# VH-VL binders against a9jty4, part 24

Target 1, 144 residues: a9jty4
Amino acid sequence: MAKKRDSPKLIKIKDAIKLINQEVSLIGIVLEQREPKQCRNNDWICTLRIIDDTYPSPGLTVNVYSRTLEQLPQIKNHDDMILFTRIKMQTFDSGKRVNAACSRWVSSFALFEGEDLILHADEDTSAVFVWDGTDAPPASILAK
Short names: E, the ipSAE of ESMFold2; O, the ipSAE of OpenDDE; V2, 0.75 times the mean of E and O plus 0.25 times the DockQ between their complexes.

## First folded at step 13 (VH-VL; framework fv_teclistamab)

Design h6 (at its last look DockQ between E and O 0.62; V2 from the best seeds 0.51)
Fold by ESMFold2, look of step 13:
Structure h6 (fold): chain C 144 residues (1-144), chain A 122 residues (1-122), chain B 108 residues (1-108)
Amino acid sequence: as target 1 above (144 residues)
Amino acid sequence: QLQLQESGPGLVKPSETLSLTCTVSGGSISSSSYYWGWIRQPPGKGLEWIGSIYHSGSTYYNPSLKSRVTISVDTSKNQFSLKLSSVTAADTAVYYCARETYNYIWGSFDYWGQGTLVTVSS
Amino acid sequence: SYVLTQPPSVSVAPGQTARITCGGNNIGYKSVHWYQQPPGQAPVVVVYDDSDRPSGIPERFSGSNSGNTATLTISRVEAGDEAVYYCQVWDSSSDHYVFGGGTKLTVL
C-alpha cells in the first residue's frame, strides 16, 4: 500500500527550534545515540542528538519510535547523516529545552551511512555535502 | 506536601476479603499524570506489586493476583481502595499504597504510604 | 515471566564503595529503578531511569545499566546507608511491574 503525502519543506535546525508544536523536515549529522529502550506498550524508542552547521551546539534531541527494534535507525558510525520527515517539534523541562519526536505513524527517516555520496545542491534551506574515499573530509554540514 | 495513608482492618480471617483504603492528601488523585498503586511485602520477604488505578477507574493488575484483586477509586474523597478476596496466610504482609509516575517508556513509585500490616489468621 | 536477580547481601566497610547488581535478560533495554528500604520503613526511590537521582539523593548514589546487568553504586558508604535495596522494571510482555528480590547492604 502506497500513501500520498505533501512534499515536506526542509528547514535548518536553528529555524526548526522556533517552530514549536509544528511538523518539520530536516537533515543532520548524528553525534550521539542512546541505547534503544523497550516502551511500556512493547514498542521501541531510541534517542539521537543531531547537529547541522546552523546548530552545532548543543544539538537537537530527537526521539525515534518504532514497532520493532529492527525498524529503529541503526547508527553504525560517528557522523552518520539522517533525514527526518514530518517530525514534531516540542518543548520539555517546563519550556527550557526543545526536542523533536519522530512518530511511528506520521514521521519517517532515512539514514545515510558513511560511504554514501550526496552531491551539493542549492536548496531553500541549506547546502549539504557528503564525501567518500581516501582524501575526503568527514561527513559534516557546511553552510558556506 | 503529598501524603498517602493506608487504613483498614489489621486482622482478616482466611477465605474472607481483605479491604484497605488509601487517603491522598496534599495533592489531587484526579491528576492526569499519575496512577495509584498497591504494593505488598510479606514479613521478611521482598516487594510485590498488586495493581494500579487511574482516576477514571481504569486498572491494571499483577497477573498472579488478578483473579482475586479489585482496585477502585473515589475521586470525591480523594481515595483509592484495594480488595483482595479469598485470602490465606500467604497474604499476610505489610500493604503499601504508592503514587505511580510514568511515561511512554517506564514507571516507578515516587511516594509511598507508611504501610499497614494485615495479618490473615484463623 | 521476567525475572530480576539480586544478590541476597553485600557487606562493605565504611568509606568503601558498594555495588549492588540486578540481573535480567536484556535488562539494558529496560529502564531500571532502585529503591532503598531502611529497617522498618517504606521504600524510597534513590535512582530512577537507570542513572537519574531524585532531588535530595546525594551524588554518592549512582546507577548504570547495559546488557544483562544494572548496577547501583554507592560510594563512600556510611552507616546510614544500611538498608535493603530493590531494583524494579516494567515487563512489557506481560504488562506488570517486577521487583528484584532485594539486597541487604551491611556496613561493617
Scores: ipSAE 0.626, ipTM 0.817, lowest interface PAE 0.9, mean pLDDT 86
Fold by OpenDDE, look of step 13:
Structure h6 (fold): chain C 144 residues (1-144), chain A 122 residues (1-122), chain B 108 residues (1-108)
Amino acid sequence: as target 1 above (144 residues)
Amino acid sequence: QLQLQESGPGLVKPSETLSLTCTVSGGSISSSSYYWGWIRQPPGKGLEWIGSIYHSGSTYYNPSLKSRVTISVDTSKNQFSLKLSSVTAADTAVYYCARETYNYIWGSFDYWGQGTLVTVSS
Amino acid sequence: SYVLTQPPSVSVAPGQTARITCGGNNIGYKSVHWYQQPPGQAPVVVVYDDSDRPSGIPERFSGSNSGNTATLTISRVEAGDEAVYYCQVWDSSSDHYVFGGGTKLTVL
């Protein structure tokens, strides 16, 4: 039974970390990507650290899960941005620390090259309008 | 502070069953973040994982020992136990109980007992 | 069966850097943990998840893992670092934890 996917509003990381056990959508700059590892269930995991203007280094840890290595985020540049949709905020280290899980069943992600400015996010369609700093109209990007 | 302590006989006869208990103190065995494992070390040799158990009773064993190994847990006593049947001289070792971290990936053994020597001899 | 290969021994002078390798096929895709076992004592985790360090373990201990080799690095080696060091992973193909053969670190 496919649960209706709601597209939550994009929030800042500082607010996301307050929403434990909730699904959130957010965008961040990739600070670090760890080498993929195989999970206990034989899936693959890629651990990212992401930041935004509200949550600086060391950033929020996001675990991205996939069935194959090819489906994991492929970070190319240090200033790449990543949009997460419906990632689950979690605690670890006996509740002392916060991370997030990007599940292959519930969540999605989209990668953006460079530091583009997000002007608008459509809550219904998960479309993100990106401004590249030029006078051109913002481009609409749909999260995958 | 979490502490693990092995207990049981230090001498077992061939073909009999080795039985050990690990008593956990300073923490609950019912934590969802950990498994509980047994590791052994023959004298002068390396480490060998025997098996692990979750507080729910779910177990997984070393395939080479699976047919002879039984691990159980008693949450009321904050203990877990090891039984190794049909022992031979090859089963002579220091036996350790340890806490196994349970994360998205396979974990480490982050707390160990001091170990107990079990000698298989007639 | 999956095998972790360690050198049987490494010798270093005090104050020098010791490097202990752990070789395994595609070990970079596995989480590697390192244990220190002093003579007559139980093992203690010194590095977990490739490069993380437990509280109480000196910063002199560090780890890396890529390709087919994981490495434990001990900088500014002290006499107290003399021990046998083991690497450990989970092998999904055989469904069990695998330990390396151990490396005896001797401080000269």
Scores: ipSAE 0.493, ipTM 0.803, lowest interface PAE 0.9, mean pLDDT 90
ESMFold2 (binder alone), look of step 13: mean pLDDT 93; pTM 0.947
ESMFold2, look of step 14: ipSAE 0.560; ipTM 0.780
ESMFold2 (binder alone), look of step 14: mean pLDDT 93; pTM 0.950
OpenDDE, look of step 14: ipSAE 0.392; ipTM 0.785

## First folded at step 14 (VH-VL; framework fv_teclistamab)

Design j1 (at its last look DockQ between E and O 0.52; V2 from the best seeds 0.00; counts 0 for: pae E 2.02 > 2)
Fold by OpenDDE, look of step 14:
Structure j1 (fold): chain C 144 residues (1-144), chain A 122 residues (1-122), chain B 108 residues (1-108)
Amino acid sequence: as target 1 above (144 residues)
Amino acid sequence: QLQLQESGPGLVKPSETLSLTCTVSGGSISSSSYYWGWIRQPPGKGLEWIGSIYHSGSTYYNPSLKSRVTISVDTSKNQFSLKLSSVTAADTAVYYCARETYNYIWGSFDYWGQGTLVTVSS
Amino acid sequence: SYVLTQPPSVSVAPGQTARITCGGNNIGYKAVHWYQQPPGQAPVVVVYDDSDRPSGIPERFSGSNSGNTATLTISRVEAGDEAVYYCQVWDSSSDHYVFGGGTKLTVL
């Protein structure tokens, strides 16, 4: 019987920053994207700053790692939303600051473009739904 | 305040081994956030990275010097050392020890010793 | 081997803006650090990670990095800014820290 991997529950950023060294899933609005950089091991890193209603400032820094430049998040608009799954909360600056790591092996992300998308997270199933505000039912989105 | 100080002989004969020690004060060399590096500068020339060491003993070296370079760490003395074998006149330089920041992938050298001149001469 | 190219010298009058360039293939994908080295002294970081400043470094010092060129900008140049400036990156292909050749800034 394949142990149903309990889909990690989506949490707010204010709670995530308290869970150091744990894996969490969360949704945020992208405020900033730094230019991608190549790592020492030839991987790529993109640094994002994301916020939600519980943590509007200064926001959570998330480092996204990928094998190729094309696999990094392609942020087009300043109001884009991003879903992170199983990112690892960590500290930097000698423990004074908190960030998160989205690894290519453990973590995943999904980018949502457009100002008119309403994201609904089901607290029980951790399913994320996208709704365009019309009479059409919300669509379930899988994290890539 | 963190301070680094180089020590060792200022004169080395050709084909011998250059040996230097860096003493760290005002902070622990066993910090997990930093590497410890050696950089040299020939007179009137630019900077050249030699190598770096982690407090665990893990090292990485300049590929052009790797065959001749050994860097070691002594956490009990809060020191790390450089050995450069088979020296020639080309190895005459001011040698600096420095702290290397380690934030995920890249590092800058944010604290430096004053440097020590080592001359290779017969 | 990866090479960083700097102009050998830059001259500016007091109060003017100095720009020192560091050229490298796809340097925009690398983190660039800048060092100031006064005569007879050890280098000091003035800009790190392209554009960040250490505490104690004046706001007159700023950095940018894109494409094949990183730039250190020193506004309102003072006599005390006269030094040799070096750019530095990590090259992942050779596992090597690389420094530029240095630029001598002269304040006229």
Scores: ipSAE 0.485, ipTM 0.804, lowest interface PAE 0.9, mean pLDDT 90
Fold by ESMFold2, look of step 14:
Structure j1 (fold): chain C 144 residues (1-144), chain A 122 residues (1-122), chain B 108 residues (1-108)
Amino acid sequence: as target 1 above (144 residues)
Amino acid sequence: QLQLQESGPGLVKPSETLSLTCTVSGGSISSSSYYWGWIRQPPGKGLEWIGSIYHSGSTYYNPSLKSRVTISVDTSKNQFSLKLSSVTAADTAVYYCARETYNYIWGSFDYWGQGTLVTVSS
Amino acid sequence: SYVLTQPPSVSVAPGQTARITCGGNNIGYKAVHWYQQPPGQAPVVVVYDDSDRPSGIPERFSGSNSGNTATLTISRVEAGDEAVYYCQVWDSSSDHYVFGGGTKLTVL
């Protein structure tokens, strides 16, 4: 019998940018993606800019690291959504700007494609439910 | 602010060792954020990376030159150096020292010395 | 043994846009850096990590990198932009930094 994992609380991007050097979980719409690059240690990185209703401009830059190119998020559509779990908030540009790091050791992501997904947060923003448009019950994506 | 300055002989005889020093001022060579590199440019030609060093002494070199090149660092003097052995006329170039950005991705050279011409001739 | 290809020269009238290309197999997977070298001077980085500008470099300088081509774009070209421009990447197969052959930008 599988056990539900205790997941970090989902927060809004406007609140996440205040939590420097802390791990947060958040969801956003992928606005932009830079080409993936190979790193010095032969890992891979891609850089995303994501938004939510609380932080539509300029958006949050997230650097996503993986062991292989295939493990990076494969953004297909302008409206794709991404859930990040345990990403680390950081400063850059001499502390003037904020971004986040999705490491391959402690972080994870889940990519949700297309407009057929219905995403709802509960009133406490502790879980997000995904409905694929079938009669099947919604599933929690923060319970993994 | 940060400045790099090359120094050393401008004339070297064939088969001898070319030896240059880069003095760093307005910043520390011991910064964990940077490597320190040598790049050369033969007159009228393009740029060729020679090698780079971290303040701990760890080096990496252009494979085409590796058998003849040694780069070293002296953190107490805020300097790093280049030795290129067994020189020929083909080693005549302007030699630059430069700061290499050190992060997860392969970096750029964001500060350069003014360069020093080294001529290999009898 | 990675090959970077730049055109030897580009000529552009003042006020127009110059585009300097740097070709390489799958260069979009590499961080591309661009240097301006005015006559008789040391190179200066004008774009790094494909598209980022150092402090003090005007917004007229921009970069892009996708597929097999990286491009340095200089809008509203001025006479003072006349220089040789070099692209640079790391060659992971041979473990060394590689510079392109350089592109001489001539204004007018």
Scores: ipSAE 0.462, ipTM 0.769, lowest interface PAE 2.0, mean pLDDT 86
ESMFold2 (binder alone), look of step 14: mean pLDDT 93; pTM 0.952

Design j2 (at its last look DockQ between E and O 0.61; V2 from the best seeds 0.52)
Fold by ESMFold2, look of step 14:
Structure j2 (fold): chain C 144 residues (1-144), chain A 122 residues (1-122), chain B 108 residues (1-108)
Amino acid sequence: as target 1 above (144 residues)
Amino acid sequence: QLQLQESGPGLVKPSETLSLTCTVSGGSISSSSYYWGWIRQPPGKGLEWIGSIYHSGSTYYNPSLKSRVTISVDTSKNQFSLKLSSVTAADTAVYYCARETYNYVWGYFDYWGQGTLVTVSS
Amino acid sequence: SYVLTQPPSVSVAPGQTARITCGGNNIGYKSVHWYQQPPGQAPVVVVYDDSDRPSGIPERFSGSNSGNTATLTISRVEAGDEAVYYCQVWDSSSNHYVFGGGTKLTVL
């Protein structure tokens, strides 16, 4: 509650890839996940590839870090949706490729299964907000 | 093109210190992207990592050897070195220097020297 | 103290597919790297991070890693592939690199 940091606005992946070294919030469909790995310092990582209607190819790679294996996103279907808050856009491969990092300290995610999606909406039917458990719920958030 | 070359004495007496230098050419040892490592292979046997060093002087070592190993770097000469103290016949091996590429998750050795045989014998 | 287990040798006919295994407890949670060491030569990495191939390594070299077994696969084996192959991981519990014992590939 008392420790919320300002969240970046929700943006589309095509715009996020231009915001190198900046924190962004975005939502996408999970097309692919690699098996979890244990990091050199005993943290855990899983790697997702996500898309939206603005960036369906090649998709955005997001590396998600956690302290334990159980805290990683549990992707069940290749069409599940994920909302990322405060992930950092980065370049790699000598600046030729873009990915993002979801750190366990400043970032968060919320997973939405294709059949069972929990969203919070107000009386304005154009507004949806999602609470991710890391900060106070936002007053509103736009979903895809 | 990047090359690594080991140099030093090929014969060391028991209880003395083995000392080797790796000279890096075709690239800079001061790169922020790499560590620089030593790996050894006893004749007819497998590979054993000894330790690695960053150009700032930061090191990490195989726990089984740590008490006897010192790795150092001289960036002005584009070189790094290995000292292994109190050697025995069990330290007879081909010694390789290698470039270590790494990230938060993994590490491996992408360029190797030719190796130099060091024999520990009376 | 993490242990990697490789078969001591594998023999295949030219043109066939060789599979070299690297066993370890929950090795699927580790990134596995593979080295080729021809007789009298230094090792050369042929696969890293389970399945990625360095520049200059032929597409016939591929890798997989799941559960307790990582596998290096060499398709359309040639005489020039004869070498000892090593797998390698990082052991995060003891903070050191671990190599398998090596597998000698013989092309019949």
Scores: ipSAE 0.611, ipTM 0.811, lowest interface PAE 1.0, mean pLDDT 86
Fold by OpenDDE, look of step 14:
Structure j2 (fold): chain C 144 residues (1-144), chain A 122 residues (1-122), chain B 108 residues (1-108)
Amino acid sequence: as target 1 above (144 residues)
Amino acid sequence: QLQLQESGPGLVKPSETLSLTCTVSGGSISSSSYYWGWIRQPPGKGLEWIGSIYHSGSTYYNPSLKSRVTISVDTSKNQFSLKLSSVTAADTAVYYCARETYNYVWGYFDYWGQGTLVTVSS
Amino acid sequence: SYVLTQPPSVSVAPGQTARITCGGNNIGYKSVHWYQQPPGQAPVVVVYDDSDRPSGIPERFSGSNSGNTATLTISRVEAGDEAVYYCQVWDSSSNHYVFGGGTKLTVL
């Protein structure tokens, strides 16, 4: 019986920034994507700034790591949303600032492009639904 | 405020070993957030990174100098040191110690000593 | 070995904008840092991570990095800005820090 891996509970960014050195899952709107950089270990890093209704400014910086450039998030629109699973909250700038790390080993992300609206289900279930604005029912997406 | 100060002989003979020490004050060298580096600048020329050390003793060196360079750290004295063996006139330079920091994964040198001139001459 | 190329000198009149370039193969995929070195002094970081400024550095200093060129821009140049400026990156292929050759900024 495959132990149903408990879907990670999604939290708001305002709460995530308080959980330093912890792994969290959250959804945000992408405000900014920096140009990818190649790391010392030859991995790639993409830095995103994301927001939600609880943390509209300045937003949370998330560093996404990947083995290849192609595996990094490809943000196309300003209204794109991204789901992060098991990203590690951390500090930088000598502890003055908070960011998060999306590790290729531990973390995952899902990008939602276009006019897709992500609806959060009840805080208790942390279920995420994607709605394309049509009369079709929202599709449930599971945080991988 | 963090301060770095280089010390050592200003004159070294060819083929001998250049030895410098950097004394760190206003902060701990044992911080997990920083590396400690050496950079040199020949008179009238640009900057050249020599190497860096972590408080644990882990080092990485400029490949062109690796065979001649040894960097060490003394956490008890809040110091780190540079040894450059088999020196020639080409090693004449102002030597800087610096703190290496980084945002994300990128390193830069945010605090520098005033530098010390080391002349290699017979 | 990875090489950073800077113009040897740039001259500007007071109040004008100086632009110092740093060329490198795919430098846009690297994080570029800039140092100011006044005559007879140690270098000081003026821009790090392409475009970020340390505390205490005036907003007149800005940086950009894309493609094969990073640029340090100094707006409203003052006499005190006269110095040699160096760009610096980490080269992952050779595992070492690389500095540009430096650019002497002269304020006319």
Scores: ipSAE 0.379, ipTM 0.785, lowest interface PAE 1.2, mean pLDDT 90
ESMFold2 (binder alone), look of step 14: mean pLDDT 93; pTM 0.949

Design j3 (at its last look DockQ between E and O 0.80; V2 from the best seeds 0.00; counts 0 for: pae E 3.4 > 2)
Fold by ESMFold2, look of step 14:
Structure j3 (fold): chain C 144 residues (1-144), chain A 122 residues (1-122), chain B 108 residues (1-108)
Amino acid sequence: as target 1 above (144 residues)
Amino acid sequence: QLQLQESGPGLVKPSETLSLTCTVSGGSISSSSYYWGWIRQPPGKGLEWIGSIYHSGSTYYNPSLKSRVTISVDTSKNQFSLKLSSVTAADTAVYYCARETYNYVWGSFDYWGQGTLVTVSS
Amino acid sequence: SYVLTQPPSVSVAPGQTARITCGGNNIGYKSVYWYQQPPGQAPVVVVYDDSDRPSGIPERFSGSNSGNTATLTISRVEAGDEAVYYCQVWDSSSNHYVFGGGTKLTVL
């Protein structure tokens, strides 16, 4: 019956895709990033495709929104990892496909470079995880 | 099968109001996914967006035409319309109605009517 | 307001590749749409969102967009590809659709 404070429960992508219209937290390896685009309302978007051990193909598309271009994730290497907190699972393509939205209001992300266990956390991240490349779950470190 | 069809007078006198209607068939104008737009093309020249409307009545207009243009929608008839006031010879063009794809990020016109030539002449 | 610049015309022999450019400041940050307009007909979308094709458009049509230039590429050009081609973006800073001036493709 323990309460989980300020450390979001991670779920696997395979389970997340079943939770349509719900907020989830997950971690994945970034396979692709499309070039950023300016939205109709002057916000910015980039689109990532991420995978984990439960969903290696085709991967989960995540649309990341920010108020400025510089606040988008800066993916540099093919082995970068990203933690998403409170992203919303959605359907598109007439309900045939699932993606997720990382909003600038309630969601956050933290980007990890393959050589560094703690690389980046944005202003809205309440927790930072450390992962040493083993099958062990990431360790939580409080962020400020 | 979605179809758009322009209707209205092909000849309009200078200083009068150009009035066109677009009838949508094979689909609903009330779809939350789409805006409905007017684009014109003077003979031998390029395309110019006039404006677009959402089924709720919200409009966006080309600033160069904003003072003279009114776009409206009648969801019960599955139609939307264009009025362009105070026309001159420069308003002679083929007028197209089109469906505008809408999402938060992108937009384009994926279905077009066949177009109707409106000539401004006395 | 935002301006898109296209060459007025491009001529290619049948079977060759045509490249039609659309220039704009930081157009790589915009989603670019390409329309084909055959003589006397309404435009039809041949490329959307920079590089995607609607169903029914042959893969000979492709698009790219980066920096200040978007390009429509038509490989193995056929006589039926003769048309005027327009690029189009949404300018979110001024909330308006902008079309390029059009490029007439002539197949020699």
Scores: ipSAE 0.299, ipTM 0.702, lowest interface PAE 3.4, mean pLDDT 84
Fold by OpenDDE, look of step 14:
Structure j3 (fold): chain C 144 residues (1-144), chain A 122 residues (1-122), chain B 108 residues (1-108)
Amino acid sequence: as target 1 above (144 residues)
Amino acid sequence: QLQLQESGPGLVKPSETLSLTCTVSGGSISSSSYYWGWIRQPPGKGLEWIGSIYHSGSTYYNPSLKSRVTISVDTSKNQFSLKLSSVTAADTAVYYCARETYNYVWGSFDYWGQGTLVTVSS
Amino acid sequence: SYVLTQPPSVSVAPGQTARITCGGNNIGYKSVYWYQQPPGQAPVVVVYDDSDRPSGIPERFSGSNSGNTATLTISRVEAGDEAVYYCQVWDSSSNHYVFGGGTKLTVL
């Protein structure tokens, strides 16, 4: 019987920042995207700043790592939402600040575009649904 | 306040080995947040990175100098050292030790010694 | 090998703005650091990570980086700004730090 890997529970950013060195899943609104940079090991990094209703300022910095530039998040709008799965909470600046790492091996992300999309996270199943506000049922979205 | 100071002979003969030591004060060389590097500057010329070392002894070197360079660390003395073998007149330079900051993308040198001139001459 | 190209010299009158360029292939994808080296002194970081300033560095110093060119801008130049300025990056392909050739800033 394949032990059902308990889908990581989505948590709010205010709680995530307390879970240093742990893997968490969360959703946020993208406030800022820095220009991609090439890492020392030839991978690529994109730094995002994300917020939610529990942590509107200054936001959580998430470093997204990828093998190629094309695999990095392509943020088009300032109100885009992003789902992170199994990102690792970390400290930087000699432990004074918190950020997160989205690794290419362990983590995943899903980008949601559009001003009219309502994201619903099921707290029990950690399933994420996208709803366009119509009578149509919400669509389940899988993190890539 | 963190301070770095270079020490060693100011004159080396051709084909011999240049040896310098950097003494760190006001902070521990065993910090996990930093590397420790050597940079040189020939008279009237630009800067050239030689290599860096972590407190564990892990090193990385300028590829053009790798075959001749050895950097070591002595945590008990809060020092790290540079050896450059088979020197020529081209190795005449002011040698700086520096603290290196690093992350996944980049590094910089935020604290420097005052530098020491090493002249290669017969 | 990765090469950073700087003009050998830049001259500016007091109170004016100096711009020092650092050219490199796709340098915009690298983090650029700028150093100020006064005569007979060790270099000091004046800009890190393209555009950030260390504590103690005046706001007159700013940096930008895009495409194939990074730029150090010094506004309201003072006599004390006369120095050689170096840009620096990490090159992942060759695994080493690369410095530009340096630019001598002369205040007229």
Scores: ipSAE 0.401, ipTM 0.784, lowest interface PAE 1.1, mean pLDDT 90
ESMFold2 (binder alone), look of step 14: mean pLDDT 92; pTM 0.930

